# VHH binders against q75qn6r703to848: the designs that were tried, part 7

Target 1, 146 residues: q75qn6r703to848
Amino acid sequence: KPSMIQENLFIGGGLAARSIYTLQHLGITHVLCLCANEIGQSDTQYPDLFEYQNFSITDDEDSNIESIFQEALDFIKHGEETGGKILVHCFEGRSRSATVVLAYLMLQKKLTLLEAWSKLRKVHRRAQPNDGFARILINLDKKCHG
Below, E stands for the ipSAE of ESMFold2; O stands for the ipSAE of OpenDDE; V2 stands for 0.75 times the mean of E and O plus 0.25 times the DockQ between their complexes.

## First folded at step 2 (VHH; framework vhh_6fv0_2)

Design s07c (at its last look DockQ between E and O 0.50; V2 from the best seeds 0.00; counts 0 for: pae E 15.8 > 2, grease 25.1 > 24.2)
Fold by ESMFold2, look of step 5:
Structure s07c (fold): chain B 146 residues (1-146), chain A 122 residues (1-122)
Amino acid sequence: as target 1 above (146 residues)
Amino acid sequence: QVQLQESGGGLVQPGGSLRLSCAASGFTFSYYWMYWVRQAPEKGLEWVSTISTGGGSTYYKDSVKGRFTVSRDNAKNTLYLQMNSLKPEDAAQYYCARYGSSKYTYLGQDYRGQGTQVTVSS
């Protein structure tokens, strides 16, 4: 269920995040959860097995997902630098997680939004940021690339 | 208030061993992944090792794999780093660190102690 975006980076939904044997088999060490308010963290998270970064971001056009980009990207970078593998997930694996992955590809890997979108959609056809998140990404692309 | 206190550093000959300790207080130690980082002259902080909350998973920078062992005793609120076969390149100020959820986190961790100096010289 998790889609591999690059060697150390995966995207998925809540079901993927609960599939502990799958995550261990893939070598996942770090889990970035964007939907803490929608899952029971104590019932669905295993801090002995994985390092977690949790955010409560709603999948609404007005949600300020950009406010967490720096912390989320630092977490992904930390996992990569320590030789780990990172799962980025929200509930559906469609909007919030896709938005953060696109921001990562743009800010850390220096891709344009178009390049990042093409890369993500090739491996994760489910990806579809909501319209508010899309506007945030378009504005970010302008800031980075004119 | 979060406090971390490193100890066990010193002067050692190449090939020697040291065991570093980190005493933690002011937070629930067993809830956090813990890190060892180091800083040599003219360098930024460099990640050395990571250990999960229960100690079941450990991770190491490639240059120290097989020589260093991280461990923890949650009953004593203490983190350890056993350093064997020390090289001049390992000389640095060593810090233990905790991930800080209220600030950006990377190798320069927000919650670290004063450090303990490791010097390798014959």
Scores: ipSAE 0.014, ipTM 0.378, lowest interface PAE 8.0, mean pLDDT 85
Fold by OpenDDE, look of step 7:
Structure s07c (fold): chain B 146 residues (1-146), chain A 122 residues (1-122)
Amino acid sequence: as target 1 above (146 residues)
Amino acid sequence: QVQLQESGGGLVQPGGSLRLSCAASGFTFSYYWMYWVRQAPEKGLEWVSTISTGGGSTYYKDSVKGRFTVSRDNAKNTLYLQMNSLKPEDAAQYYCARYGSSKYTYLGQDYRGQGTQVTVSS
């Protein structure tokens, strides 16, 4: 159900994130959750089995998603450094998770937005940041690449 | 050699407080999320709290939220658990834990100290 971006990075929606079997089958060790109701997510998470990083962010055009980029990237980096596999998910696996994955690819992997987008869309067709998030990513691209 | 050594446990009355410490060595402490787990008699190992590498993110079992506070001092390679308003149901052997390099489960993790006993009784 989750899409593999690279060997240690996956993207998906909430349903996939709730499946212990799916997570374990893929070898997921770290879960980055980008759902608005962080407290509500606790009941659907398994901290005995996985490491979690939760961010309360809504899928709105005016949501300040860029404010969590550094922390999100740090979490992903931690997962990588420990030899783990990271799942980045939101509710639908469409906008918030895609945005963070794109930010990761741009900032950490030094890809342009176009390259990152191509890479993501190749394996995750449903990826579609909302217009606000898209603007944020465009600005990030300008900042990183001129 | 990864080593974790818990301390600070003891006997307290209900409503009392304890501060647990965990001295870590044999690995880059600041590189790892750290965990507190506990095991009460006749019960299985259960997760209590988690703290991120830098301490910016903390997580707690619902039953200890508002009462327990996890922290860390990376300069001292030490993990802490401040336990306030202790309840009888908090009585357990408390362990400091770290995931192994290829294992990311509390129940099956490779690195855990000898533990420190917390007893809550009037």
Scores: ipSAE 0.021, ipTM 0.362, lowest interface PAE 4.0, mean pLDDT 89
ESMFold2, look of step 2: ipSAE 0.007; ipTM 0.222
ESMFold2 (binder alone), look of step 2: mean pLDDT 81; pTM 0.830
OpenDDE, look of step 2: ipSAE 0.017; ipTM 0.397
ESMFold2 (binder alone), look of step 5: mean pLDDT 82; pTM 0.830
OpenDDE, look of step 5: ipSAE 0.015; ipTM 0.365
ESMFold2, look of step 7: ipSAE 0.000; ipTM 0.133
ESMFold2 (binder alone), look of step 7: mean pLDDT 82; pTM 0.828

## First folded at step 4 (VHH)

Design t01 (framework vhh_6fv0_2)
Fold by ESMFold2-Fast, scan of step 4:
Structure t01 (fold): chain B 146 residues (1-146), chain A 122 residues (1-122)
Amino acid sequence: as target 1 above (146 residues)
Amino acid sequence: QVQLQESGGGLVQPGGSLRLSCAASGFTFSSYWMYWVRQAPEKGLEWVSTISTGGGSTYYKDSVKGRFTVSRDNAKNTLYLQMNSLKPEDAAQYYCARYGSSKYTYLGQDYRGQGTQVTVSS
């Protein structure tokens, strides 16, 4: 159910994140949650199976999602460096998780926003950052590439 | 009716401290994740902190980590934000907000209080 962006990075929704069998089948070892407030992630975790990083970001044009970029990307990098596989998810797998994945591709993989967007949409057609998040990503692209 | 009432704001010198409180009523407070958000004059709304239902998980905006502490007292239906080492950039109207429980919970923020003003100046 989660979409594979690269061998060690997946994107999905909240229901996909709770499908323990699916996560184990895919070899997921790290779960990055952007909607912990909505799904009570901190109240239900399987720490013997997965490492977790939880954020509570609303899918709202006014949400300050960029405030969590550094910590989120550090968690993804940690998962990669330990030979693990990471699931990035939010409630619908559409806006918040897409935004963090795009930021990762731009900041860590050095892609332009256009290149990152093209890469993501080929495997995850429902990706759609809200307008506020889109502006954050455009500003990030301008800062990195002019 | 759901009500959130903030208090504890005021004028403080840089490096000072304030403790904000949010009194909740009209719902089962212990069943909801709670937020602190802020808005400075002519700026957008910024997320500051989040706390889980039992207080076991807390999250912070990077610029306030180590300086702010969110907590809750479910017996008193009260949310707190302890703000230490305040900086001029922390000056804003601070709001208490409730995470939703309806079919629109994916929107996150259901209700917000009227806010309490925090001014940081020398």
Scores: ipSAE 0.000, ipTM 0.117, lowest interface PAE 16.8, mean pLDDT 80

Design t02 (framework vhh_6fv0_2)
Fold by ESMFold2-Fast, scan of step 4:
Structure t02 (fold): chain B 146 residues (1-146), chain A 121 residues (1-121)
Amino acid sequence: as target 1 above (146 residues)
Amino acid sequence: QVQLQESGGGLVQPGGSLRLSCAASGFTFSSYWMYWVRQAPEKGLEWVSTISTGGGSTYYKDSVKGRFTVSRDNAKNTLYLQMNSLKPEDAAQYYCARYGSSKYTYLFDYRGQGTQVTVSS
């Protein structure tokens, strides 16, 4: 059920994150959760199977999602460096997870926002950062690409 | 007002070392994660390193791992970057940074004037 952005990076919602057999079938080893409080992440973790990084970011225009960008991207990078595969997820798989994936593609893979958006939307049609997150990404694009 | 003042840059030969410092004022330094970012001519800002509030967690760009060490002294409101085994590709204007006001600001908008690192000859 998760969408594959690249061989080692996947995006999804809460249901995808709970589908343990599907995650193992896809070879996922690392789970980055952006909605930990909403889904009771600590109640549903399988630490013998996956490495977890948990954040509790509200999906609203005033949420400070940019404050977790570096830590989230470093987790994705560590998953890549260990030969693993990473799932980035939030509750809906629409706004918060899409925002972090776009930030990753821009900051780590050096894509423009337009290039990152095109890449993500092609495989994950649900992707839709809220207006506040969209403004953060537009501002990030200006900082990265002049 | 948030103020960040970098120093310690200069000209060094490949393989050399430099220690950058950043003096912070206008905010509770010990309450913020701090960043080193750099910008070479004709390029955008590039993240280099991150340090947590207490210094217990540090993160690095792949190309600088094992060569650069970030540290902080909260009592002195100072951030440091020890750079060893410098390479020509490390040449850039180096800035210490803090996240902006968050709601509508750019990532790393709170930066100083920077300190120039040149690796040549």
Scores: ipSAE 0.000, ipTM 0.127, lowest interface PAE 16.6, mean pLDDT 81

Design t03 (framework vhh_6fv0_2)
Fold by ESMFold2-Fast, scan of step 4:
Structure t03 (fold): chain B 146 residues (1-146), chain A 121 residues (1-121)
Amino acid sequence: as target 1 above (146 residues)
Amino acid sequence: QVQLQESGGGLVQPGGSLRLSCAASGFTFSSYWMYWVRQAPEKGLEWVSTISTGGGSTYYKDSVKGRFTVSRDNAKNTLYLQMNSLKPEDAAQYYCARYGSSRYTYPFDYRGQGTQVTVSS
């Protein structure tokens, strides 16, 4: 089952993303996938039920995850503005999806990294950006809040 | 069991120096980013400093930049905070913490009672 961060934003792994009945019952309308190459998301998409945005980002410290932040956050904002609910997922629901959710909370909701982290960890205990992604988020926090 | 044991606090005059240490056990220390946080009486926890797994990246609260230096010794499972030019506003209980604690405190684990830093004439 996906974890609910706020009424319209959920986080999960690949199994959560494939639980179509659960997604429909939660009212999810938008699915943001960060691990498309690893899970073959395109092969199991239901475009009549959900809007999809797919990225293939490797979960390692050298991945350029910040390069997709703007497009990913625009997709989340689109889902919000249309009255929908968004699932952000990667393979394990641990690093890539957590990083994008934290970036969203910081850039769009204007939370500090500490506030965003506290909000996410309260509902999704397995959240753990890798060290490279954590560095990106700390630098982002410094640019926004000093 | 994860344990973090802080030491090195004490009383100093304004402008003095202290070196804090944190001994870690029960986990793969070299695999975790480490943090120093502090709490003055009747205040919330304040982030002070961060160090990456290998020590290549360090970050500091604006008010301590240039005065505090965080470092680590992965062979000894020990985290350090060198504090120079101490000011009265630096007086607090200091805790070391792990990133991504699953159990204890969001977002950081802090262990034991920490180490007390007092800055007074």
Scores: ipSAE 0.000, ipTM 0.122, lowest interface PAE 18.5, mean pLDDT 81

Design t04 (framework vhh_6fv0_2)
Fold by ESMFold2-Fast, scan of step 4:
Structure t04 (fold): chain B 146 residues (1-146), chain A 121 residues (1-121)
Amino acid sequence: as target 1 above (146 residues)
Amino acid sequence: QVQLQESGGGLVQPGGSLRLSCAASGFTFSSYWMYWVRQAPEKGLEWVSTISTGGGSTYYKDSVKGRFTVSRDNAKNTLYLQMNSLKPEDAAQYYCARWGSSKYTYLFDYRGQGTQVTVSS
């Protein structure tokens, strides 16, 4: 089951992304995948049902997740602009998807890291960026808010 | 009644250009995200391009990026696909599509009859 962050934005893991009927029931139209290689995304896509944006990001402290932030956030933004609903997911719904959601809330919704973290943790308690991703978000917060 | 009518397909040589049009009627065109999808013989339906309601956001299949440009004229209820540097692999029936909504959301619930693009010398 995906967690609802706001009316049009959801977060989850690979199992949530595979629950096609649940996604349709929730009105999800856009799926942002951060673990495409791990889940065989090419074999499980339903392009007639959803618009997909696929990334293959390793969940480790040295992974350059910030390199995909702009493209990922642009995808979320256009999903919002079209009146759609977006699922952001990775394999476990814990680190990679949480990191992208936090970046989105900070850069697109202009929240501080603390505000974004509070908002996410209230609805998705398993959210936990790895230490490398956490450093990226802390640095982002310093640049945006002093 | 949702109606989508494609035109502009034809025979072109590799490296050539075509401009596809889709005339939409029966719904508030400016309120919907629009798609171009294609189907080659013996192949499944393939997404090509997406354009947001106001035209401010566009997305493309990797193999067509830099060659194809999607646009729309909401005043004329018309969707366009400018195709440059056409390759043999671009040969397909091209469809204008509207994303679905309501109880079960399907991105390509509404498609026109299509317009054929052939790339051959």
Scores: ipSAE 0.006, ipTM 0.176, lowest interface PAE 10.7, mean pLDDT 82

Design t05 (framework vhh_6fv0_2)
Fold by ESMFold2-Fast, scan of step 4:
Structure t05 (fold): chain B 146 residues (1-146), chain A 122 residues (1-122)
Amino acid sequence: as target 1 above (146 residues)
Amino acid sequence: QVQLQESGGGLVQPGGSLRLSCAASGFTFSSYWMYWVRQAPEKGLEWVSTISTGGGSTYYKDSVKGRFTVSRDNAKNTLYLQMNSLKPEDAAQYYCARYGSGKYTYLGFDYRGQGTQVTVSS
């Protein structure tokens, strides 16, 4: 089941995100996928029902996840501004999706990394960016609040 | 008032091409994802294609992939659908639609135009 970060923003794993029942039950209208290649998201979408943004980012310390931040955050903002609800997901709901959610909270909601991390961990205990992504977020925090 | 006006439909033979246009007004076009949907006689509305606000993400119904290309010109508030290698099964009224939220979310849009007819026959 996806975790609710705020009324219109959810985080979860890939399998739950593929369930029409789960998406409709939660009122989700926008799906941001960070593991499209791994789960075949581009082949198993329901675009009549949901809007999709798909990325194929590997969960490793050398992955260039920061390169998709602006497009991912623009997608979340668009969903919010149209009154929709957004699910951010990766395969396990642990590293990639957590990293994008933390970047969103820092860049669009103007939270510090510690504030964003506290907010996310309260509702999604398995959130754990890998060490490379953690370094990216720490550097982002210094740029925004250092 | 939100307005969407399609044009460019017509009669083509199988294998032919058409380019559809949709002129949008009454809203900030560049802020919305846009759709092309179609309806053949005695059939329901069928999704054809989706394009993101900046045109960076496009999606297609499986049966039209590789044949149809959606694009947009935000400066002109215009949405396009380039249709190549047309098949008899593509014959339908084609509608431009704006992504919406609320009571039409299950269909992916809140407004659509009056449509432009595409006929594919010899």
Scores: ipSAE 0.000, ipTM 0.114, lowest interface PAE 18.9, mean pLDDT 81

Design t06 (framework vhh_6fv0_2)
Fold by ESMFold2-Fast, scan of step 4:
Structure t06 (fold): chain B 146 residues (1-146), chain A 121 residues (1-121)
Amino acid sequence: as target 1 above (146 residues)
Amino acid sequence: QVQLQESGGGLVQPGGSLRLSCAASGFTFSSYWMYWVRQAPEKGLEWVSTISTGGGSTYYKDSVKGRFTVSRDNAKNTLYLQMNSLKPEDAAQYYCARYGSGRWTYLFDYRGQGTQVTVSS
C-alpha cells in the first residue's frame, strides 16, 4: 500500500507499484519509478492507465541520484498541474524514493530538510535514505536555506 | 529493429520557423515516451523536449519554452517538433530519441542520424 505524503503525492515500494487496482482506486495517474531496470519495468506496462517516468538508480552511497532530481521533480509537477496523482517508488520504498520525495519537498515546496523529513516520516516510517543520499540532501538544504 | 529517421532541418534566419519530423519503425511507437535532443558543435548532447506515449504530457528545456512545440501522430508513427522564433543558440544537430526499456541515460539508447538546423542571417 502506498503512503500518502499529500493528496496528490504517494510513496511506495515495488509491491505497492505492482498493486494496479489499488493505484487506480487511489486515483494515481503518474508513476515515477527509480528501480526500472531492477524490476524489468518499461514505459509500456499499462500505457492507457499510467504515464511513466522510469529511472534505474542503484541504492548505494556512490549513486548519483542528484542527476535525476530535476527531471523527477518536473514529472511530479506536471502530474500535479494536470490534476493527477503521482506515485514515487523504488524497490523497497526506503531509500531512493524517499530521497526524491525529500528533494521535491525542499525544491518545489520550499521546505527545509528538517521540515521535509518530519512530514515524510509521519506517514512513511520506512523512509531511510542511505548515507550518500543523506549527504546530498544536507548539501541541498545548505544551498536552499543556508 | 528500432529505427528513427529525422527530417525537416535547414537554414533559417533568426526569428524564423522550422518543423522537424521523425519517422519511427521497428517498435510499437504509441507505447513509448519520445524525446527530442540536440547537439551543437563542440558541445554535449542536450535534452530539448519530451512527449508522453499519448501526447498528454510535454516537457521543455527552459530556453525553448513558448517557442517550441512537440507533438506526435501515433497512427503515422511520427514525432514532430515545431520550432518558432528560432535563435542563433538553437543551431544544432537535432535527434529524436527513445531511451531503453525503463532506463533513462544521458546518451539515449536509441537515436536517429539527426537533422541539422542552422540559424544565421
Scores: ipSAE 0.020, ipTM 0.243, lowest interface PAE 5.9, mean pLDDT 83

Design t07 (framework vhh_6fv0_2)
Fold by ESMFold2-Fast, scan of step 4:
Structure t07 (fold): chain B 146 residues (1-146), chain A 121 residues (1-121)
Amino acid sequence: as target 1 above (146 residues)
Amino acid sequence: QVQLQESGGGLVQPGGSLRLSCAASGFTFSSYWMYWVRQAPEKGLEWVSTISTGGGSTYYADSVKGRFTVSRDNAKNTLYLQMNSLKPEDAAQYYCARRGSSKYTYLFDYRGQGTQVTVSS
């Protein structure tokens, strides 16, 4: 099942994203997918139940995940402003989804990388950005905190 | 269940010494590289020291090199930080952390709740 980071924000993998009854029971209304090409997200969409934002980002050190940060965070903000709850997911719930959640906590909630990492790991121990994504987050931390 | 519990913090005068301990449980301690990291009020996290699985390799931040010594006792599942010649800038919350799969010190797997070190006259 998805891990709850805060009242309106959840993280998970592909199996969590497919557990439609669990998502409805948790009150999730918005689904941010970072692995659409891997799971055939278009084949599992339920537009009457959820709003979707789909990205196809590979879990590679060379992947430009930073390029989708603004759009992903805008979608999370939209979900929050409409009184909804958001699931951020990728295929394994380890790297891509963790990276976007960390970016959200740093940019939107004004946490340092360490504070964001500590908050995420407390509820979602699978979280582990790949080394390339870790570098992106460290650079983001320097821009925000010196 | 992975747990890390720090102890040994306190108030010391400049030039004083403290020994921090970190009790580890819930994992094979001897299989992990370990960190000491610290955070001063209103400042970011600072890496302090790293120790290899067997203690054969140790690394230190330039700010503490020559004054701090990291060590471990794998039989007791305990990590130590000996802090000598303490300076006011060493005042911080000190955390024991387990190295994750990432090479970066900010991306550790687990850390404890920390132990407070205050350096004042």
Scores: ipSAE 0.000, ipTM 0.117, lowest interface PAE 20.8, mean pLDDT 83

Design t08 (framework vhh_6fv0_2; at its last look DockQ between E and O 0.03; V2 from the best seeds 0.00; counts 0 for: pae E 16.0 > 2, placed apart)
Fold by ESMFold2, look of step 7:
Structure t08 (fold): chain B 146 residues (1-146), chain A 121 residues (1-121)
Amino acid sequence: as target 1 above (146 residues)
Amino acid sequence: QVQLQESGGGLVQPGGSLRLSCAASGFTFSSYWMYWVRQAPEKGLEWVSTISTGGGSTYYADSVKGRFTVSRDNAKNTLYLQMNSLKPEDAAQYYCAKYGSSKRTYLFDYRGQGTQVTVSS
C-alpha cells in the first residue's frame, strides 16, 4: 500500500489513504491530501484519528501546484516535529503526491532534483509527475542550485 | 524519438584524461539542462555534473570538482565531459541524461548503453 520514503514519510494513493487499519499499523498520524474534491471526505477521512491538511489540486499541466508547496512542507515539518509520521497522497499516487514529495526533498533535505528522483523511484515506482509539474520542479532545481 | 548516445570511454592509467561525448537527437537539445551520471558495479547511480541550457552555469559533485569539466555544443547537439586526473574511484559506466520529454516517459530520461571508463592502477 503506502511506500516508505523515510522513517516518518510515506506516499500513496486514495485507496491507501482509506486503509485505516494499515495507516494505524504504520503509525501514521498526519495525512496530506492533494485530491480533496476527488474523494468524499466525510466517507474517507477520519479527523479523530489523523490530522489532515487538504488541497484540491488537479493533475493538469496548468495546475498551480507550486502555490501550495510552502503550506504542504510546513505540514510535513509539523508532523515530524511532533514525532508523527506523514502520508502524502493524491488519487493515484503518481503525479501530485510525487511532485510534493520531490519538492520536500529538494527544499527541506537540500537534494538536487536528480537525487530526489532517484530516492523516490527506489521505493515508489509509480512516481510520474505530469509535464507541467516536471517543469515546475526543474525551475525549482535551478533556483536552489543556480 | 529521443536518443542519447554516449561515447569516448576507455582504459586509462591513473592521472590520465578522457573526454566523453553524448550525441543527442529527437528533441531541441538547446532547451534542456543536461546531466552526467555514473554507475560503478553494484553501486547506485551517482550524479556527476550538470550544465544549463546555454552552458553559463555548471555544477559538479564534490568528488570530481576541479578535475572534470562539463560543456556543450548546441550547434552540434552534443554534451561533453572532460575528465582529467582520473582516479581508480572514477571507474564506472557513464550516462548522459535530461529531464522528462513527455507524460509517457520518466522525469529523467537515461537513454543509451552508456560508455565505460576503466582506470588501471
Scores: ipSAE 0.000, ipTM 0.179, lowest interface PAE 13.4, mean pLDDT 83
Fold by OpenDDE, look of step 8:
Structure t08 (fold): chain B 146 residues (1-146), chain A 121 residues (1-121)
Amino acid sequence: as target 1 above (146 residues)
Amino acid sequence: QVQLQESGGGLVQPGGSLRLSCAASGFTFSSYWMYWVRQAPEKGLEWVSTISTGGGSTYYADSVKGRFTVSRDNAKNTLYLQMNSLKPEDAAQYYCAKYGSSKRTYLFDYRGQGTQVTVSS
């Protein structure tokens, strides 16, 4: 169910994040949750199986998701440097998780927004940041690439 | 404040063994994954091993896999690293480490002063 963006980076929704079988099958070790405040989410549900980093971001245009970009990226990098595999998830794996993944690709992998978008959409077709998140990413692209 | 104190390092011959310990305080030890990292002379910090909160999951760098064993005693707030079949290339300063989001260090925001491991015939 999760989509593989890179060998050690996956994106998905809450259902995938709650599935021990899915996570273990993919070899996930680190779970980045962007919807920890929502009912029924998998934030820190299995701390002896996965390392968690939890954020509470609402999926609306006014949500300040850019405020967590650095911390989110730090966690991803932490997972990478410890030989792990990271799942980035939100509720549906569409907006919040996609936005963070795009930010990662732009800031860490030095991709343009277009390149990052292409890379993400190639493997995760349902990726669709809301309009507010899209504006944030566009501004980030301008900041990074002019 | 988070405090980590490593011990157990020393001088061993190739093929020898050491057991490192790390005393943790200042945080809920049992709630965090813990790490061992090392730094050899003129080399960068290298991840060695990871252990989950309850010890149910353990991970190792390829260079130490099969030779090192990480464990923990949450009742004692202590992390361990059993190092067997030591090689000269294992010589390094070994650190107990914890990830945190409050600092700007990607790999290990918190670590102790380290304990020196020397491997020489």
Scores: ipSAE 0.805, ipTM 0.902, lowest interface PAE 0.6, mean pLDDT 93
Fold by ESMFold2-Fast, scan of step 4:
Structure t08 (fold): chain B 146 residues (1-146), chain A 121 residues (1-121)
Amino acid sequence: as target 1 above (146 residues)
Amino acid sequence: QVQLQESGGGLVQPGGSLRLSCAASGFTFSSYWMYWVRQAPEKGLEWVSTISTGGGSTYYADSVKGRFTVSRDNAKNTLYLQMNSLKPEDAAQYYCAKYGSSKRTYLFDYRGQGTQVTVSS
């Protein structure tokens, strides 16, 4: 049950990442995990089915999620340019994964935060970056779009 | 001592075949997805093919589907690209690669020196 942001980009939680049949049915080839040490399973569980990129970011207002944006977005671009489809996930599919998807839409697709937020919420109503992450995204919007 | 060494390129007539090899060392080859990419003169790098860690998943660019086959031998730390029905458009420097990091100049990390494929009638 991952939510489709665009043809090659999906968002979800830990349950979505475990649903191998669903991921294969959707054509997902790449899995970006933001909660590697919290999920209680191998963060590269099916390496012959999916290419993984794993981060351990706490869902906390003090976490520096901005520090992994470039590496996370490079991985999404890698999946796109090799004809694949990417799942971005965290534990609940609410804060960390939403923040990375919003950053991707702003930095790579050149959307404003309002445009990115509108696009994400239309398909994934669970999206709720924490207050610290929201502040990071607002500051990013000011730097990219004035 | 991470390195990738391509070989097997050469001059071939249109419709001919070549088999490229990539010898990998200095990293756990069996733990990485591997890629073939190519670059023609005056062109950017273009993705050609993908193979997962054990070969259970393979993918191809539309331009080569049905003509190229990627494979790997994890016991020999070697990646292969079988190229059949070669066209003039396939002429390029061919590189093997694994995914890199955002701190690298190239998206694909540890790309070797490449092997040249020329297609001439």
Scores: ipSAE 0.653, ipTM 0.833, lowest interface PAE 1.2, mean pLDDT 88
ESMFold2 (binder alone), look of step 7: mean pLDDT 81; pTM 0.813
OpenDDE, look of step 7: ipSAE 0.245; ipTM 0.655
ESMFold2, look of step 8: ipSAE 0.000; ipTM 0.141
ESMFold2 (binder alone), look of step 8: mean pLDDT 81; pTM 0.815

